# Designs tried in a protein design chat: VHH binders against Cell division control protein 45 homolog. Part 24

Target 1, 359 residues: Cell division control protein 45 homolog, of Saccharolobus solfataricus (q980j6)
Amino acid sequence: MVKRNSKEIVMEVFLGEPNNQEIREVVRNVYSKDNLCLSAYYSIEPILFSFIISKNTKNSFTLSFIPEECETQIRLDANGKWIIDNKKKYFLGQNSFCSYLPITAEDVLPIVSCIITSTILDRRSLSEWELETIREMEKFDMTIEKNLKIPAYKTLPAFLSLMFSLDPYIPGISGNRENAISLIREVNASEISKLEDLNESQLNTLLFRIISTIVKENPKFTRDDIITDRFFYLDYDILELAFSLIYSFDTIGSNEILQFVLSSSYAEALISRFRQTLSKGFSINSIENKQSYYIVETSNLTSPLLAQIILLQLQKIRRDKMIVIRDNDRLFTSRFFIPSVKKEGLIKIDDRVKNLIGI
Short names: E, the ipSAE of ESMFold2; O, the ipSAE of OpenDDE; V2, 0.75 times the mean of E and O plus 0.25 times the DockQ between their complexes.

## First folded at step 12 (VHH; framework vhh_gefurulimab)

Design m3 (from d1 with I105F; at its last look DockQ between E and O 0.45; V2 from the best seeds 0.59)
Fold by OpenDDE, look of step 12:
Structure m3 (fold): chain B 359 residues (1-359), chain A 119 residues (1-119)
Amino acid sequence: as target 1 above (359 residues)
Amino acid sequence: EVQLVESGGGLVKPGGSLRLSCAASGFTFSSYAMYWFRQAPGKEREFVSAIYSGGSTTYADSVKGRFTISRDNAKNSLYLQMNSLRAEDTAVYYCVTYTREGDKFTIYWGQGTLVTVSS
């Protein structure tokens, strides 16, 4: 039996498709431990994953952002996502860590939110594995429907849904109350009309207008990018919740995520905060390209990650560069972009931070 | 070792009051946020209240105006004053802390104390 070199094993794993069932079993085993220590990189998805696992720990759960500090590790590299457990490496590709969690009624909301958050941040579609995982949640009364990729279209007036659209970002409409209302009026609908109140002709016209607007900035944008599977659970729009989670994680920190994971009802608070913030409108005013970061001038947008999402949609930035936001007289970024900073959430750019980010 | 020990649970009539306590040890109590969670039979775990190191507090909507969270740093104790109790408040109440040491986070749970609100 030729002792396969560890490198060869890694290569084989890399070249192959993730063994999803095996990974699920590994995660299940981890999930069942009384005491657990997880090492992860600082991002919303691995933190969500880790905190969900923590719910099942009987004694203590430790999450560390120090690599290799724990026996179990979740990692991200240029090739994709990995789980390391007991010195064995499992390749996940681009699949969300959460897609491998055991599905329980209690965890449906955080798991699906985690998966969707991953797709948003990674600017990718759901994998077949992830979709299958989500479909398994239908037994818990999760609903799936094809519709526009605008948030909260079942609960909010259409103009608000349009305003809140971050993925995709709609130039001139997202963050702009007046233009959003105008667009709704252009399709001969009232200001208070919900998407569900629009007839087929109105919807088609709206869709046409939205796509026409986006393609000017992103010529690769298609109808398939905006008409997608939408997921709803407990009357929550998972897309909206994902945005809310990203916003809260970025601006406040991991405590918000923990509360959400430990109590799904906290979703209401997250969404409320998100709506309150974005309902005031927002804009991206300018982008300055620096060597190692972008300076983005914004109005009423205090989430660097959300700004990144928007700017990526517009193809204005690269993913590998830090976002610094200038909002009025405030300069700040987030721990997401500076993992070495101890403070979570928004980080004011001052002399202490400048050295860390190379400004 | 971090220890959280809840007490004060019991049977109370609707409209009654109860005060829960949590004795904490094994960490710098004053430096960390403390939480109350609860779980009713057959229901999901629910956030009840939080008190942060700075003294600010948050409450679930369901308990707002009725419950008051407080802490005594000198005694390493967390409290939950529950007034105007309702049947729906029946649950096991848990004292929870979320500690951070640099890039290391640890979640600790108490054993819980049962609160039963019944006529």
Scores: ipSAE 0.567, ipTM 0.829, lowest interface PAE 0.6, mean pLDDT 91
Fold by ESMFold2, look of step 12:
Structure m3 (fold): chain B 359 residues (1-359), chain A 119 residues (1-119)
Amino acid sequence: as target 1 above (359 residues)
Amino acid sequence: EVQLVESGGGLVKPGGSLRLSCAASGFTFSSYAMYWFRQAPGKEREFVSAIYSGGSTTYADSVKGRFTISRDNAKNSLYLQMNSLRAEDTAVYYCVTYTREGDKFTIYWGQGTLVTVSS
């Protein structure tokens, strides 16, 4: 219901693997146009892709969320991702649109952030193509390592890193300052310790506690879900930045994405806003499964999209209905879930909105 | 019709100063962020500085402490004060903004003004 599938493309029954070289060529052609009009669906990845391209246009660039208005179109359907240009269609499978962009020093941060954001929203691993694209960035001092899937584990006090963890969401710890501090003390580490600095015994104890807590909510969770590829650039933890982008996109709108793409130092504002919000504490209190939507009662977690990401990780919901946040006497969602309502950011669910979207 | 007209470029010696201006018209200037970008010969376009509608500013690391962005909403004008200029600051400097009408973003680039830093 929440998925956008306008004017399904009539295709032959058998779709093959993406032709990455052909897609790279079409993206290079689009990238080099003097004048460009892009029609894209309302999601952070196609918006990042579009704004990165805009930095190279010579004369004019337009991004439109009106379907089919432009000859160049960025589409998503049940089969996957598509680029349509001059009525010819190119299938990307699940690969990020941004993984086909030319890589320049100016665009490393937006491109890698786009690719990682794509994997978070799609709940998938990087493809081999995407990983190879990110590896090309090592010559620009991108660092890649396997380590804890916990935000800012190199730079923040460990209890804040745990408190800020949304993937994995750690029941009782994520959003809970006191319990995060208590857990760090249980592994014999100080409040000023960073997770990177834990010795083997401390790390094993920590992982045991985290896994045992998560397994009570998601029995399929394993050690392999908390050790993953980690990406760092210009002292930014790309995972933390990706969640910061998702938060600001969902709660404020697409202009936050534009500011980041045009000025990479805007990443500092995005991360600061996200950390400040999470530092106040947050929780998910209850979930009501309605026919056309989920109602999620939260404390101080205002992004419906982040709530969806968390609840999918915990296997508490399916990706089949929109998320509605309940905060006291207010019901709201965001434009990501109801893109036909043209207001960006948080959208209050009142009688007008209900009539417009038919629920 | 949106128009951005840069001025103030020229030849300057290392260590010198220049002040760039951008006259903006055709949109509600105070509602939108304004940007300076530059492009050195044979190089990609590079972010220099931004000033947001609320007045906050950001700078590329290479220009922090040397360049100051400002705006005058009453005059629809954007400025870049460039001090302690270096040879690597040689570039065409562009004034950049966007407008939004409903579900359309349109990004506009000025024609640029050349800054040459040489002995």
Scores: ipSAE 0.704, ipTM 0.877, lowest interface PAE 0.6, mean pLDDT 89
ESMFold2 (binder alone), look of step 12: mean pLDDT 89; pTM 0.899

Design m4 (at its last look DockQ between E and O 0.92; V2 from the best seeds 0.83)
Fold by OpenDDE, look of step 12:
Structure m4 (fold): chain B 359 residues (1-359), chain A 120 residues (1-120)
Amino acid sequence: as target 1 above (359 residues)
Amino acid sequence: EVQLVESGGGLVKPGGSLRLSCAASGFTFSSYAMYWFRQAPGKEREFVSAIYSGGSTTYADSVKGRFTISRDNAKNSLYLQMNSLRAEDTAVYYCVTYTREYGDKITIYWGQGTLVTVSS
């Protein structure tokens, strides 16, 4: 019996599949604490997770962005996501932290939004565990359907939906009102038509055009990348909500996330703001590859994280490099890319920040 | 230390009115948003109302038009006027706030709660 040294056992655990049931129990236990201190890395998913937990805390809940400050920690490393509780480590793989939360009617919206946000930011599909978790929400009147990965296709005119499409980003169409309208006209649809109103022929033509456009930039793009499970709850398009959350988190900060979690009705405000911003149109004009970061020139796109999402899907950047946005004469990034900075939201690139990022 | 102490709960008949109070201390009251949450027996905590530092307010759909949140900054007090009470409003009501340390910590505080029972 080769005595596997403790290190090897630990390594095997690290490389293994998550014990989902165990993790769920751990999370449940964390929920039951009267006073909870939770350390998290600065990202939208762990923050959503943390604030959702906070709703059940009896006395006080503290979220800290200081590593190891709290007994309970949620971490991200090269191997994946972790929960540390009472010095015990639990490996989550790539699964969203939120997929392990107890599902209640009140928390459906923030939980599913958390999971979807994770998939967007991680550029991955839903895991089986996550999908199972989401399916459990159907009992709370969440709806799931296969459809286009175009936001708000049930509520907005088709040209706006296309214009607002960030994942996938459609070159020449996303962020471009005129071209989006032209595309809708090309498929012989009215400008006021919603995507859901298109007949099969129109939809097929539209899909063909979209895919043909995207594949020029990303040859690996397929029909399966655009036809996906769509999630709706309380008339919210969860995909759209996820984008709006990312935008607000990136540009304003974690307070927006807190408001959303404390009051689900805040989702309307988030989406409204997001739509207003995107309705002005946007573009990515240039990319400069620096040693440790990218400079991205944009028009009316102030979210570095959204820019990253777009550029990753276009295979134009690496994930491990931060995004600096050039908007006119201003250079800025977000705390997401510089977690050591205490300021949340957008961060102007000044001399102090330059030293941090190597500019 | 942040302290939140609720009062004003009790038994009331359907259609009746009740006013809850929350006495706050240990932080700059006027600078922070205040919230009411409630938890019914066997149910999860739910949002009821919020009042922000600027005075704007939000309400859950279930209480909109019936409940009014207000604050007196001079007295460090939060209020919830509840009118047209229903059986489904029966719950423990919690005063809630959060404080933020610049960029590093966010702490959410809960009061002990006050019980509101609506019964004929």
Scores: ipSAE 0.805, ipTM 0.912, lowest interface PAE 0.4, mean pLDDT 92
Fold by ESMFold2, look of step 12:
Structure m4 (fold): chain B 359 residues (1-359), chain A 120 residues (1-120)
Amino acid sequence: as target 1 above (359 residues)
Amino acid sequence: EVQLVESGGGLVKPGGSLRLSCAASGFTFSSYAMYWFRQAPGKEREFVSAIYSGGSTTYADSVKGRFTISRDNAKNSLYLQMNSLRAEDTAVYYCVTYTREYGDKITIYWGQGTLVTVSS
């Protein structure tokens, strides 16, 4: 479950539960328009939602990041997520916008990826509505199982899966090749063993070590946080794909999302790029709490959004300020955190940017 | 402003060939990826092929080895060579692109489509 500050929690209660049938109907109406202009905030979930809809427009589709420019709007405020259409507002609570899309064979992968990215960004579990939506995809050969919340546990050597784990972030292991290998040796497994290949004793020892390490930073972490629903489609691990999408969105921009939605096989490029990046190793070295931003010193972790995702789960920051990365002499953020700057991807903190954001 | 006009569709027997064209105008053609999509009767639109500004290409598995996408940047034209046609290839074929207005807007454009019918 993703938590908001106390004021947002109180306001959420007053709005009540989403009317899922009404929202589905408005999305169906929007989905069927010949021409569509959609105003959205700059985040991966509304962008995925928008581009999936664009595949059904008859003539043209425009996604605008200019607030309120279009009659159809995708909004996020202190109360939660909203769709606005024909001047009427529809409250989604925390549910993914994509959980209301019509499910087609062409769009299974983009839709499920969107829903999972929503849970990652919001730091929440799937709602019953969202899970029901994903279950409808089983008729398209979606595979659902309860298993380890560790990326690519079926296909990669176990030490790489551990090294690549960002949620959970495993202190001392994530991003650290040598320590990940040492942990696998500690449980008496081969370097080529996959996490799926571990016997019960090896797995229990590994889980105990992981949980013990994480609990030192987050005392509320339990075994139930590392055993979760896992989703696979066309041999893609949707958790790994979701992180790959977040990485490319944050570091490159919305065109990466468009290519994925228009051609789902682009998932291969997204995953390959992400694995290559993580294989270099990375670390989060320190956090400085400034007046208007957190400055996060990293090595080889270039996505401010991924840094935020890691630090929120470790309870090192609040969701109250932008993330600025310091990596050697580089000082940068991304458009996700300063959407008024029109350049996509990583944004160097220079004199112009400093003046604009007051640092 | 942006216009995409497909041509070259028609009736062809199974095993035959067709070449589709798309005339593009109103944008810097060479700077943007171009796509073919198709929509069979009663089905959703599905991806067929893409060619990127650098010339690399991708194909749906169902058409790989039979279809070839190409572009001529001097003529602002996109092509799809379709060989070994099957009844399942019967569809309206659409030319698709997008443009960007700096960091504020992305617009996706669809052509009117050209009908390909594969039957005896």
Scores: ipSAE 0.794, ipTM 0.913, lowest interface PAE 0.6, mean pLDDT 89
ESMFold2 (binder alone), look of step 12: mean pLDDT 88; pTM 0.883

Design z1 (from d1 with Y98S I105S I107S; at its last look DockQ between E and O 0.08; V2 from the best seeds 0.00; counts 0 for: pae O 14.1 > 2, placed apart)
Fold by OpenDDE, look of step 12:
Structure z1 (fold): chain B 359 residues (1-359), chain A 119 residues (1-119)
Amino acid sequence: as target 1 above (359 residues)
Amino acid sequence: EVQLVESGGGLVKPGGSLRLSCAASGFTFSSYAMYWFRQAPGKEREFVSAIYSGGSTTYADSVKGRFTISRDNAKNSLYLQMNSLRAEDTAVYYCVTSTREGDKSTSYWGQGTLVTVSS
C-alpha cells in the first residue's frame, strides 16, 4: 500500500471540487476592498468579472493583464480557473468567475451575461453551482424557461433568430437569410412569424430539421443541446446579449464591456450592433490549417471569437490555435489570440504582427 | 427595518414634469444602489432607473433623456425627475433597494406613488 504523500492527497482534493463557499467569501472580501489591484488574463469573462468588482472599489481600481503584478489574480491554466489572493490559491474548476460575485440588483445583468458568455466560450453547460447562482437572480425578476437555443426568439422573427444562431451554429441556416426564410416556410409559417407564434407541430418540425442538419456535421449533437434553459432579464435575451458582448469585445475592445457593466442600458447598444451586423448575413468559406494558426475565410464575419465558436461546433478546428480571419483582402485577428498586443479589438495582420505570431 | 417611502406622485398633463422622492431608512443608504421601478395597470413591473453607490446611473430606454435619477446621501433620499411625461408613463412608481444581509441580497420595495399622465 504505497502511502500516498499527504501533499498528493491534498492536491487531489484541492483539484477535485471547488470550495464554492470559501471562494465566495474570498470574492466578497476582494469586492469590499477600498483599493484593488487585480491581475487577469485577457478574456471577456475575467474582464467582466473585474469590471463588476471595480464598481464597488471606493478609491482605486487597477486591472492588469500582467501576471503577478497585483496581489489578487485570476488565472486560467490546463486544470481550470483560479483565484489567487494574498498568496493563497483557490480552485474554481470550470466555473465562471462571475458566479462567485455577490448578487445585487444592479449586477444581475452583467453577472448572468458573464456566466453565459463563459459557457459559450468554454463550450460547456452550466455547472450546478452556476445554475444555482442564476436561480438566485429570479428574485430580481429574471426569468428562466426551457426553449430553443436561438437568440431573441421572443422579439425577432424566427428566420432572424435562426440566422443569428451561433451556438449552435446551424449549417446552411445560420448567417443565411434565404435558407432561414425557406426553413420557416417549410414549416408553414409566415416570414414574420416569431418562434412563439409557431404551434407544437411546427415547432417539432423545425426542431427536427435543425437537429438533422447539425447532426450531419456533429453527430454528437442532441436535442438537449438545443433545448436549454433560457434566461431573460429586463427584456433582454441573455444568450443574445452574450453573443453581443463577445462580438463587441472581439471587434472593439474592453471599453465596451466596461460601459455595459457601468450602465446596463448599454446592453441595448451592444445588441443593436450585433443584430445590425449579423442581419447582413455571414458565411465561413474556407479553413486553412497552418502550424500555429488557422486562416479562416469569411464573409461579413469579422469576429475571430465568433468564428472560433462556430468552427469548434463544426469540429473543424482545435481550441489551442489562433484564428486569423480573411475577409476579402483583409487579414486580421483578435487581441484575444494575441494578448501581448496593446491594441484591443481587431488586429490587422501586418508584418509586425506576423513576426509576433510566427506567420 | 428597511423603509422606503415614496412621494411626489400625482396627476400631470402630457408634456408636464414631476419629481418623485423616496425617503430611505433602516440601512446605510450611501452604500447601496437605489432603483426606480414602475407598474402600470395590467402590466408587469418594469425597470425605470438606477443610481449606484458610486453615482453612476442607468435608464430604461423608454425614459432615457426624459428622466433623471439622483440621490442625496446626507438626506437618505432618492429622486426621480420626470420630464416630458407621456401617457405611457402612467404607473405606480416604486423606490427599490437591494441590501446585503449575510450571504444573500434582499430587495426592498416602497409602497409606491401613483403617477397619472392624462390630458
Scores: ipSAE 0.000, ipTM 0.224, lowest interface PAE 14.1, mean pLDDT 88
Fold by ESMFold2, look of step 12:
Structure z1 (fold): chain B 359 residues (1-359), chain A 119 residues (1-119)
Amino acid sequence: as target 1 above (359 residues)
Amino acid sequence: EVQLVESGGGLVKPGGSLRLSCAASGFTFSSYAMYWFRQAPGKEREFVSAIYSGGSTTYADSVKGRFTISRDNAKNSLYLQMNSLRAEDTAVYYCVTSTREGDKSTSYWGQGTLVTVSS
């Protein structure tokens, strides 16, 4: 399909549907190399993809964030995602790189986490290819169900699940313990009840309150946005794990991703750290729109990437400028937003950094 | 420059014990997590155990209670004590680490040491 008369574009290049079998074959070839050097852009999905492959490389594996240093490259441009190998380019569309990896029992958790992380960062639904790939994991006891897009709704008290919800971000509730408790009391539920234990009347009342609150900031939000495909493996809620990965990736760096890929039980540390952070409460207090960046005033929300995810939902920013967090007397961003700075994790914005990135 | 050399594999009867060693060189051993992986014939590489730079440890469910990972930072050595061995523990065991230099993360795998559990 040719797309015409799009805003600010005279012509659009439309590449066809990905040739999924061809891409699977090239990924299999890359996966089987004895020595592998991968160049990738600095984002959690290509990093997860690369480290999962590293587990099969016989002799040595290098992941480089220098764009063209390696002959094998995983890239992103305006048209979508690409694998480049031996000077040939393979177009993935928007599909996760990880949806083309061989599926083994050892890699189920890293692969599904990668795919779900990709949808969060890209702000998109799963493609049919991605969903079918995840369904192949049911033979490894992956659980797939359509249910609430609220983290840990099977295991946490309802008020914590609501307090921890970042997508959807629920104004006044997310990050706010007292208001989350108040909402649960308003629907006549016990504070110790899990969201999945609510009866139909309680659930419908709760969803109505949540939707009515979100619609004030995002008028197109509907019930269909809070009931989505949910994935569980080894008692992990993959949505919660994906946000835990994003948090640690953004605030600490790619080594956290490596540790998770090499040892899936590291998920417990990732989730625990994220829950401890969220339990302190957080807020987004204001946004300043500057020419080259947004300054986002926060309390206890230190990930610029998570702030971006929230603010895009609230339609308070566009995906066109870097996010700078101001938290008390700290002014910082993260390497995700300034990949040319070699330091991983949070990056203080000082005069040297301003000159380096031209702000 | 980076080298990981496993030793201590061999033939052992079910219920027996082995201690694997990995001699590491070419990097600051104490700064990095160390891992044991294994690969049985016809199977994919499988996580066995990890020990992090701070000393905490994790284990695959299949080896919990039977295997113990340890490290000696003064000797740049990683160990795996394997007790109550079973036929399904038969595999090549690999010592693994990943290091970082600036914009590069490099994963290193030793050549492996074969453990055979058979009557």
Scores: ipSAE 0.464, ipTM 0.805, lowest interface PAE 2.7, mean pLDDT 89
ESMFold2 (binder alone), look of step 12: mean pLDDT 89; pTM 0.894

